# Designs tried in a protein design chat: miniprotein binders against Ribose-phosphate pyrophosphokinase 1 (prs1). Part 18

Target 1, 284 residues: Ribose-phosphate pyrophosphokinase 1 (prs1), of Archaeoglobus fulgidus (o29666)
Amino acid sequence: MVILVGGTNGLMALKVAKISGLPLCYSHVDRYPDGEKYFRFASNIDGEDVVIFNSMHPNPDEIIFETLLIAETAYSNGARSVTCVFPYFAYARSLDTVKGEALPIKTVVKVLKAAGVKKIITVDFHLQENVFGVEHVDLTGMEKLAEYCLEEFSDSFTVLAPDEKAAFWAEKFAAKANCDVVALRKIRIDAENVIIDDLRTGVEGDVVIVDDIVSTGGTVCQAARIAKRAGARRVFVACTHAILARDAMMRILESGIEDIVSTDTILSPVSHVSVADVIASALS
Below, E stands for the ipSAE of ESMFold2; O stands for the ipSAE of OpenDDE; V2 stands for 0.75 times the mean of E and O plus 0.25 times the DockQ between their complexes.

## First folded at step 14 (miniprotein)

Design v1 (at its last look DockQ between E and O 0.88; V2 from the best seeds 0.76)
Fold by ESMFold2, look of step 14:
Structure v1 (fold): chain B 284 residues (1-284), chain A 111 residues (1-111)
Amino acid sequence: as target 1 above (284 residues)
Amino acid sequence: SPEDKIEELLQKIEELIDLIEKLAEKLGDPRELLKEIYELAEAIWRLFDELLKLGNPDIAEEVLQLAEAIMDLMEEIYRLARQGSPEKLRDKIKRLAELIQTLADKLRQLS
């Protein structure tokens, strides 16, 4: 088994290789003048099981095509199998569509399978089920995040899930932190608008809002407002994947959220919790 | 060519160091400062990905050796920016420029 350096979040690949003791292989990735992608293995991978690391951020379409190109090239050069680690997997918003809408996760899965990807490893995959039709291992950063929050944010807190889907991850977090979980409910007003319902009971002390993804911050800001109105002293955020679109960090801090932490599935100034050891264990 | 790509990345590193030094000299409004720090971190991580895409084991080793120090420093910079401690923050931002310069020096040695 050999870990490819040169995919997106290549630092994660390096960390995982050092922890696991697995050997590295190298590649050159570039573009022709017309914008077409260039790829070449710089190591001999004949007979190897190749592991690709490609976190699907910030350019998911380009990264997906790159993954296909790498997988096909690996087999052309004698690879025995291709495993993809997607620390963050994009296009996993929903399995439900309205008439005329694309269902992009179905397209992405189809092309990955056609390229010969045999195993997919994710961290806190948003859809919470195997949609891939190949071996899928979904890992979690929630225990690592809980440990960090206990040490760095507060020694006692209530865990708040901003919606029912987030409760899945919030329960994993809370089990490690030995804390109670409260879940909010989203109310869909119409096709374009959603609000978070108020808490029916008060909360005291510190609160950590837990979700898998924080993008623009709107959901966690609404949850923080609700928690504060219910009596929370300080509100923190922990998430696996901090996308944090341009002004999201400022919006989050201006909403009265004390701090935010994420894992390193997407690197940012708040990605203080590494999941490299969790991934390394899954490859061993 | 690989040599052309290294020179392109060296220019990007030089521009990044200039931005870091300008940030250290003009620590403005705390809200804008946090925005600039986020964008700086994004640029640094993108640079690491581009360096690792060169397919050079020596560059990959250098990135690995520097990355944790840079990540730790960025976390400290982020926290200091929130606290409004401009003199201590300025010193840490200047240290960041030194670490990025170390990476540039390594790239020059390999060209």
Scores: ipSAE 0.713, ipTM 0.865, lowest interface PAE 1.4, mean pLDDT 87
Fold by OpenDDE base, look of step 14:
Structure v1 (fold): chain B 284 residues (1-284), chain A 111 residues (1-111)
Amino acid sequence: as target 1 above (284 residues)
Amino acid sequence: SPEDKIEELLQKIEELIDLIEKLAEKLGDPRELLKEIYELAEAIWRLFDELLKLGNPDIAEEVLQLAEAIMDLMEEIYRLARQGSPEKLRDKIKRLAELIQTLADKLRQLS
């Protein structure tokens, strides 16, 4: 088994290789002036199980194509198998569609399979199930995030899931932290208006809002406001994938959130937790 | 050519250093600082990816060694921008520029 350095989150690949002791395989990746992708393996991979590291941020379309290109090239050069590690996996927000609407996850899965990908490894995959039709291992950063929060944020807190779907993550986090979970419930009034049920029970002390993805920050900001109104002393945020745009960070800070932590699935200024060891354990 | 790519990356590094130095001098509105710090961090991460895509093991090793230091420093900068003293923040930002410069120097040696 060899770990390829040739995509996004290459630092993760290097860290995982160092921890696991697995050998590295390097590649030349470039883009022509016209936008076309160039890829070449820098070493012999004949007979090897190749592991591709490629988190699907910030350009998921490009990254997917690059992954396909690498996978097919691996097999054409004698690779025995290709495993893809997508610490962050994009296009996994929903399985529901309206008539005429695309279901991107179906397309992504189809092309990955067509390229011969044998195994997919993710970290806190949003859909919380195997949709790939191939071997899928979903790892979690929630335990590591919980450890961090206990050390750096507060020695005692309540975990808050900002919606029902987030409860899945919050429970994993809370299990490690040995604390209680409160989940906010979204009440749909109509097709366009969603009201979050207010915390019926007051929250005392510190609160950590837990979710898998923080993108615009809207969800966590709303949860923070609810927590504060319910009596929370300090409000923190922990998430696996921080897709925070510049404006999102400002919004979070303005919402009364004390601090936010994420993992290195997507590198950001708040990526204080590494999941490299978790991934390494899954590969070794 | 590989040489052309390295030159391009060196140019990007120089631009990044200029941005960092300007940031060090701009110590004013914390909100503006946080915005700039975030953008700077993204630029640095993109640079790391591009460097690793060169497929040079020696470069990769240097990137790995410096990446941890830079990441830790960015964390400190972020925290200081939120809660710390402007003077300490300035010092850390200057240190960041130094680390990035070190990377540039190593790239030149390896090219």
Scores: ipSAE 0.725, ipTM 0.873, lowest interface PAE 0.8, mean pLDDT 91
ESMFold2 (binder alone), look of step 14: mean pLDDT 80; pTM 0.785

Design v2 (at its last look DockQ between E and O 0.80; V2 from the best seeds 0.74)
Fold by ESMFold2, look of step 14:
Structure v2 (fold): chain B 284 residues (1-284), chain A 112 residues (1-112)
Amino acid sequence: as target 1 above (284 residues)
Amino acid sequence: SPEDKIEELLQKIEELIDLIEKLAEKIKGDPRELLKEIYELAEAIWRLFDELLKLGNPDIAEEVLQLAEAIMDLMEEIYRLARQGSPEKLRDKIKRLAELIQTLADKLRQLS
């Protein structure tokens, strides 16, 4: 088994290889002047089981196509199998569609399977189920995030799930932190959405808002306002995947959130918690 | 060509070092006003790591791995010092960051 370095978030591949002791293989990745992607293996991978690392951010369509190129090229060069590690897997927003809407996760899964991907490893996959039709291992960064928050944010806090779906991850986090979880329930009052419920009796002390994904930050900023109105002293955010635009990060900090941390599934200014050891264990 | 790519990356590293030095010069008032620029710097460094790893060179990949922990620790310290409004030690940490980034440039020059 060899770990390919050269995808998006190649540092994750390097860390996992160091921790696991698995050998690396190398590739040259570039673009032609017209923007077409170039890829070549720089190592002999004949007879090898190749592990591809690619986080699907910030350019998920390009990264997905790159993954297809790598997988096909690996088999053309004699690879025995291809496993993909997607520390962040895009297009996993929902399985529910309305008339006329695409369901992109079906398309992505189909093309990955057609390229010969045999096994998929993810971290805190948003859909929380195997949609791939091949072997899927979903790992979690929540315990690592909890350890970080206890050491770096506060030695005592309440965990707040910003909505009912986030409760799944918040409970994993809270089990490691040995603390209570409160989940907000989204209730529409008027044209402006308000997250309320389960905080009307108040909250004391520090609060950590926990979710798998923080994208635009609107949900965590609203949850933070609710927590502060209910009596919270300091509010922090912990998430697995920080999908932040530059200005979204500053907006979150300006909202009165004391600090935010994420894992390194997406490299960012706040990706202080590594999940490389969790992934390494899944490959051994 | 690979040589064209190395020269491109050296230029990007030189620009990054210039940005780091300009940031150190701007630490005269409250460093909390620089948080946006510090975050943009961190993003540029992470993009540089991916570009370096895409060269397909084992020696530069090992250099990136060796430096990444130190650079991540420094950026965490830089972030905390800026948040605290503590400018004296912040300038020294930013200058140390430039030194580590220079090490990557030196390694790339060895290949060309």
Scores: ipSAE 0.716, ipTM 0.858, lowest interface PAE 1.2, mean pLDDT 87
Fold by OpenDDE base, look of step 14:
Structure v2 (fold): chain B 284 residues (1-284), chain A 112 residues (1-112)
Amino acid sequence: as target 1 above (284 residues)
Amino acid sequence: SPEDKIEELLQKIEELIDLIEKLAEKIKGDPRELLKEIYELAEAIWRLFDELLKLGNPDIAEEVLQLAEAIMDLMEEIYRLARQGSPEKLRDKIKRLAELIQTLADKLRQLS
C-alpha cells in the first residue's frame, strides 16, 4: 500500500504516512494555460494498493475529475487497487429530489465506481450511510473534538445538536465527553417556514453545539441564540468540516458564540484538531 | 517546465509576504476587524502548500510538512489574538508568519 501525495489535502497524506509508516508515492500535478489538467505518477506503482487523498473542498467538481483521472492512471500503470480518502465528501447533503432535479451524489458515486475505485474512506459523512456500492468506511472526528473541548473550552458542558440529524454526531461527541445531549427539533410549519422548537428545559452552564458541517453558520447561530435564551453561560461550536465563508465567521462571532473548533478535514484558522491518526489507524 | 512552475510559486510567495506585511501595518484599531483578512490569508497559505506538494518533489514535501505545522500553530495564535483584541501581540505574530513564509521561499530556491 502506498499513499499518494497529489491532490488536495496533501498535508493529510503526509501526516498519515508518517503516523502509519506507509510509503509515499509522489505525483506531478499541473494545469496547462488552457485549463486542462496534467497528472503523472513520479514513481512506480505496479502491483500497489494506491491510496488517494482528496478532500472535496473548495472545488468539488475539479477534485472529482482529478480523482477519476488519478484512479484510471493508477490502474493503467499496474495498480492493484485504488482507495480514495475523502475526509470531506461534497454533494452529500440530501438524497431527496423533486421532478427534474439532479441528484449529484448518484452521479459522483457512479463515476467513482466506473473509474475502478474499490474503497472509499470518509470522515463524518453527511448521509450517514453507504451510498457508494463499494466498501465504505466512515470515520469520525467527534471523539477528538470532544477531547479538545474538554481541554480547551470547558470542563463541563451540555452538548446541543442544532437539529435531529445532528444528533447522530452529537451522541458520539457526548459519549466521549461523558455528558448529556439536547437536540433541537425543526418544526416545519409549511413548505417554506421552518421553526426551531425552543428548549423546553433551561440549560445551565456551558453548551457545545455539535454538527458535522458548518457552512454559512446560520444553523449554529440559531442554535446559539436558543441556548443563550435558555440560560447557557457560554456557547461553543465543534464541527468536523468547517466550510466557513468569510461572512460566516463574522456571523458566528456576532451570535455570541465564544469559540469554534473544527478538524483538519478542511484546513481553516479553526482547524485545531487533526484526524490524521484516525485515518492512519483505518489504513494500517 | 518545472523551473517555470517554481518561479511562479516563488512569485506567489513574494506576493503573500507583501500581503502579510500590509496586514501587519493595518493593525491600528480593533483587531477583530481584520478577521476577514486573516481568514483569507490562511486560505492562501493552504493553497500554496497544496501547490508545493503538487510539484512531486520529496525534499520539498518534507520541508512543507515541517513548516506547515509551525505555520498552522501560528495561524491559530493569530486568530485567537485577533479575537481577543490584542494588537501588539498580534502584530508580532503576523511578522513571525512573514518570516516563516520567507524561510519557505529560501528553501524552495535551494531545492530548485
Scores: ipSAE 0.718, ipTM 0.874, lowest interface PAE 0.8, mean pLDDT 91
ESMFold2 (binder alone), look of step 14: mean pLDDT 81; pTM 0.798

Design v3 (at its last look DockQ between E and O 0.85; V2 from the best seeds 0.00; counts 0 for: pae E 2.6 > 1.5)
Fold by ESMFold2, look of step 14:
Structure v3 (fold): chain B 284 residues (1-284), chain A 113 residues (1-113)
Amino acid sequence: as target 1 above (284 residues)
Amino acid sequence: SPEDKIEELLQKIEELIDLIEKLAEKIRKGDPRELLKEIYELAEAIWRLFDELLKLGNPDIAEEVLQLAEAIMDLMEEIYRLARQGSPEKLRDKIKRLAELIQTLADKLRQLS
């Protein structure tokens, strides 16, 4: 049988259990006085196929280690298999490195496999490739985001992808919204900074900027300035994973962006679109 | 002990209610810029509290968290929009409702002690 287990970010496990009817095993998570993590299953998982839920934000290193503890503890207590659902998977920003740089996604995958993880489920995984040495299912929140934007932002808009990689998600979004996509190209200023190339044509009416991740907001603010110079009336943002550093939300809105929405892969004041039903369907 | 942990969480809930009351004072003072920042911080504190409650491994607490989380998420969305729009009277009403939902959680925790 399948039994769901939540770690530190376990609210998604509860949502999925309610939708799917799959049983939930409750967990006691704590720390010793010296800061070492403590974990205990509160229910029997012997003989079960365990599905661990843990979004990798805001403390990805701690959450990754916790997930390793849960997986090892599951096997020690008789679990038949371990699947991990990472609604947001950290350390996946690039596969390209310069000499001497760490490639952290490889490290994370290696330790997850060493803990016995057999299958990984993600939502809008940034790398757009299966980099795992195990079964990988990547789900998307883009259709649900598109529905929200049509209902709550504007009934008519152009989708703007801030770079070529974002076009992948923007096209999924736009197919559901039945609208046009315009893609921008990023220009690298230096190793740590990029800007977005200007548009070659005009954009009229309302615009929704679509990306998988919004962190500090710099990319979407630049894309919004370009869209407005090109003729856009109102500019909105939709993303799967709203990391949003402190002050990023105010900075985004001060830039002239009308509003922003995200999914609940990372909880925030703008995470109005749930992907729990999408995940529940994948566990069937 | 479990009783000590519940008392610690009740103290955190009291701190959240104090933050909500401070936010209401900011509305009276008319500082809309700080409202968005404080609303974001309040939301993060609420989600952290929910994670702590789920970590107890108690099914009754987890079910209550799930029920309250949906209502609180909907209410926080309304609060965010009203703060962005500068609608102080409606904002105060929603902030009062948020305090009521947080108090309901505290009452439930006391019942389980």
Scores: ipSAE 0.510, ipTM 0.756, lowest interface PAE 2.6, mean pLDDT 85
Fold by OpenDDE base, look of step 14:
Structure v3 (fold): chain B 284 residues (1-284), chain A 113 residues (1-113)
Amino acid sequence: as target 1 above (284 residues)
Amino acid sequence: SPEDKIEELLQKIEELIDLIEKLAEKIRKGDPRELLKEIYELAEAIWRLFDELLKLGNPDIAEEVLQLAEAIMDLMEEIYRLARQGSPEKLRDKIKRLAELIQTLADKLRQLS
């Protein structure tokens, strides 16, 4: 097994290689002036199980295509198998569609399989199930995030899931932290208006809002406001994938959130937790 | 050519250093909390630079990136925290250190090219 240094998650690849002791395989990746991708393996990979690292941020379309290109090139150069590590996996927000609407996850899965990808590893995959039709291992950053929060934020807190889907991750987090979980419920009033059910029970002390992805920050900000109204002393946020759109951080700070922590699945100023060791353990 | 790519990356590093210096000047004149957006954007630019350096496929460069990346990441965390706290003097020192680390990366890149 060799770990490819290339793509958009090269630093993770290097960290994982260092921890696991697995050998590195380097590549040349470039773009022509017209925008076309160039890729070449820098070493012999004949007979090797190749591991590709690519978090699907910030340009998921480009990253997917690059991954396909690398996978097919690996096989054409004698690779035994290709495993893709997508710490953050994009286009996994929903399985539901309306008439005429695309289902991107179906397309992404189809092309990955067509390229010969044999195994997919993710970290806190949003859909919480195997949709790939190939071997899928979903790892979690929630335990590491919980450890961090206990050390750096508060020695005692209540975990708040901002919606029902987030409860899945919040429970993993809370189990590690040995604390209680409160889940907010989204109540659809009408097709356009979603209200979050107010915390019927008061919250005392510190609160950590836990979710897999923080993108615009709207969900966590709303949860923070609810927590504060319910009597929370301090409100923190822990998430695996901090996409944090340009204005998201400012919104988060203005919402009364004390601090936020994420993993290095997507590098950001709040990526204080590494999941490299978790990934390394899954590969070894 | 590989040489052309290295030159391009060196130019990007110079641009980053300029941005850092401008940020340092803004910190001196204003409220650091108002600069959080710029700090975030700077961090993203640095991460993109790391990715591009690793895409050169040079093991020596990769080793240097790995060594410096941890230091820079830690520093960016400190910068972010200090900016939130509104501590301009300490923040300025960290920003200067960031510029030094980025410059070191440029120097190493030149030596390895």
Scores: ipSAE 0.714, ipTM 0.871, lowest interface PAE 0.8, mean pLDDT 91
ESMFold2 (binder alone), look of step 14: mean pLDDT 82; pTM 0.803

Design v4 (at its last look DockQ between E and O 0.86; V2 from the best seeds 0.00; counts 0 for: pae E 2.0 > 1.5)
Fold by ESMFold2, look of step 14:
Structure v4 (fold): chain B 284 residues (1-284), chain A 114 residues (1-114)
Amino acid sequence: as target 1 above (284 residues)
Amino acid sequence: SPEDKIEELLQKIEELIDLIEKLAEKIRKLGDPRELLKEIYELAEAIWRLFDELLKLGNPDIAEEVLQLAEAIMDLMEEIYRLARQGSPEKLRDKIKRLAELIQTLADKLRQLS
């Protein structure tokens, strides 16, 4: 098994190789003058099981195509198998479609399988189901996030899931932190508007809002306002994937949230919690 | 050629240093550094994309240097964000200057390895 450096997430590949002791292979990635991608292995990978890394953000379509190109090139050069690590996997919003809607996860999985990807590793995959049709291992950053929050945010806190779906990740986090979980619920008031229901009981002390993804920050800001109204002293946010679209960081800081932390599945100024060791363990 | 790509990346590093210097000047003029959080976020993205580009050269010595510097730069970017959020311009300027020094060190080591 060799870990490819110079794919779509080379820093993670280097960290995982250092932790696991697995050997590296190298590649050259560039572009032709017309913008087409160039890729070449710079190491002999004949007979090897090749592992590539990418997080599908901010350019998921480009990253997906690059992954297909690398996988096909690996087999053309004698690779025995290709495993893909997708620390953040895009296009996993929902399996429920309305008439006329595309179901992009179906398309993405189909092309990955057609390129010969044998195994897929994700971290806190949003759909919580195996949709891949190949071996899938979903890892979690929630325990590492809980450790960070206990050390850096507060000795003692209540975990708040901003909606019912977030409870899945909040429960994993809370099990490590050995604390209670409270889940908010969404109330739909019309086709475009949803509000989060008020808490049924007060909260005291510090609160950590936990979710897998924070994108625009609207949901966590609403949850923070509810927690503050219910008596919370300080409110923090922990998430696996900090997309932080548009002005989310400013919005979060202005909403009364004390601080936010994420894992390094998407690199940002708040991605203080590495999951490289969790991924390395899964490759052994 | 690999040398042409390294020269291209060195030019991108010079552009990053210029952006860092402009950011330091804005901090001197600005009463509230919290307005610079978006620019600091964009700077961090540019630095990490530079690391990805360096790793795409397929050079083991460059990869080792990137790994050694990445942790220090990530820690420094965390401090820069905290200081900007807290509105502490004197300490923020010191950290921005240190960031420019680390980026320049990367450039110097790339020239040495090329």
Scores: ipSAE 0.593, ipTM 0.797, lowest interface PAE 2.0, mean pLDDT 85
Fold by OpenDDE base, look of step 14:
Structure v4 (fold): chain B 284 residues (1-284), chain A 114 residues (1-114)
Amino acid sequence: as target 1 above (284 residues)
Amino acid sequence: SPEDKIEELLQKIEELIDLIEKLAEKIRKLGDPRELLKEIYELAEAIWRLFDELLKLGNPDIAEEVLQLAEAIMDLMEEIYRLARQGSPEKLRDKIKRLAELIQTLADKLRQLS
């Protein structure tokens, strides 16, 4: 097994290789002036199980194509198998569609399989199930995040899931932290209006809002406001994948959130937790 | 050519250093680092993109240097972020200067390996 350095998650690849002791395989990746991708393996991979690292941020379409290109190139050069590590996997927000609407996850899965990908590894995959039709291992950053929060944020807190789906990760987080979980409930009033049910019970002390992805920050900001109204002393946020735009960060800070932490699945200013060791353990 | 790509990356590093210096100057003048959080965030993203580009060169020696420096820079960025939120301009300025030094070191190493 060799770990390829060449995608958008090269630092993760390097860290994982260092921890696991697995050998590295390097590649040359570039673009022509017209935008076409160039890729070349820098070493012989004949007979090797190749592991590709590629978090699907910030350009998921490009990253998907790059992954396909690499996978097919690997097999054409004699690779035995290709495993893809997508710490962050995009296009996994929903399985629901309306008539005429695209379901990108189906397309993504189809082309990955067609390219010969044999195994997919993710970290806190949003859909919480195997949709790939190949071997899928979903790892979690929640335990590491919980450890960090206990050390850096508060020694005692309540975990708040901002919606019902987030409860899945919040429970993993809370189990590690040995604390209680409160889940907010989204109530759809109509097609356009969603309200969050207020906390029926007061919250005392510190609160950590836990979710897999923080994108615009709207969800966590709303949860923070609810927590504060319920009596929370300090409110923190922990998430696996911080897809924070610059304006999102400001919104979070202005909402009364004390601090936020994420993993290095997507590098950001708040990526204080590494999941490299978790991934390394899954590969070795 | 590989040489052209290295030169391009060196230019990007110089641009980053310039941005860091400008940020340091803004901190000196404004005195409230909280207003600069946006710029700090953008700077961090630019640095991460640079790391990816460097690793795409496929050079093991460069990769090793990037890994070593990335760890230091990531730690430093964490401190910068925290200090910016706390509103401590003097300490923040020192850390930003250190960041510029680390980025410069990366440029120097890149030149040596090219």
Scores: ipSAE 0.716, ipTM 0.870, lowest interface PAE 0.8, mean pLDDT 91
ESMFold2 (binder alone), look of step 14: mean pLDDT 82; pTM 0.796

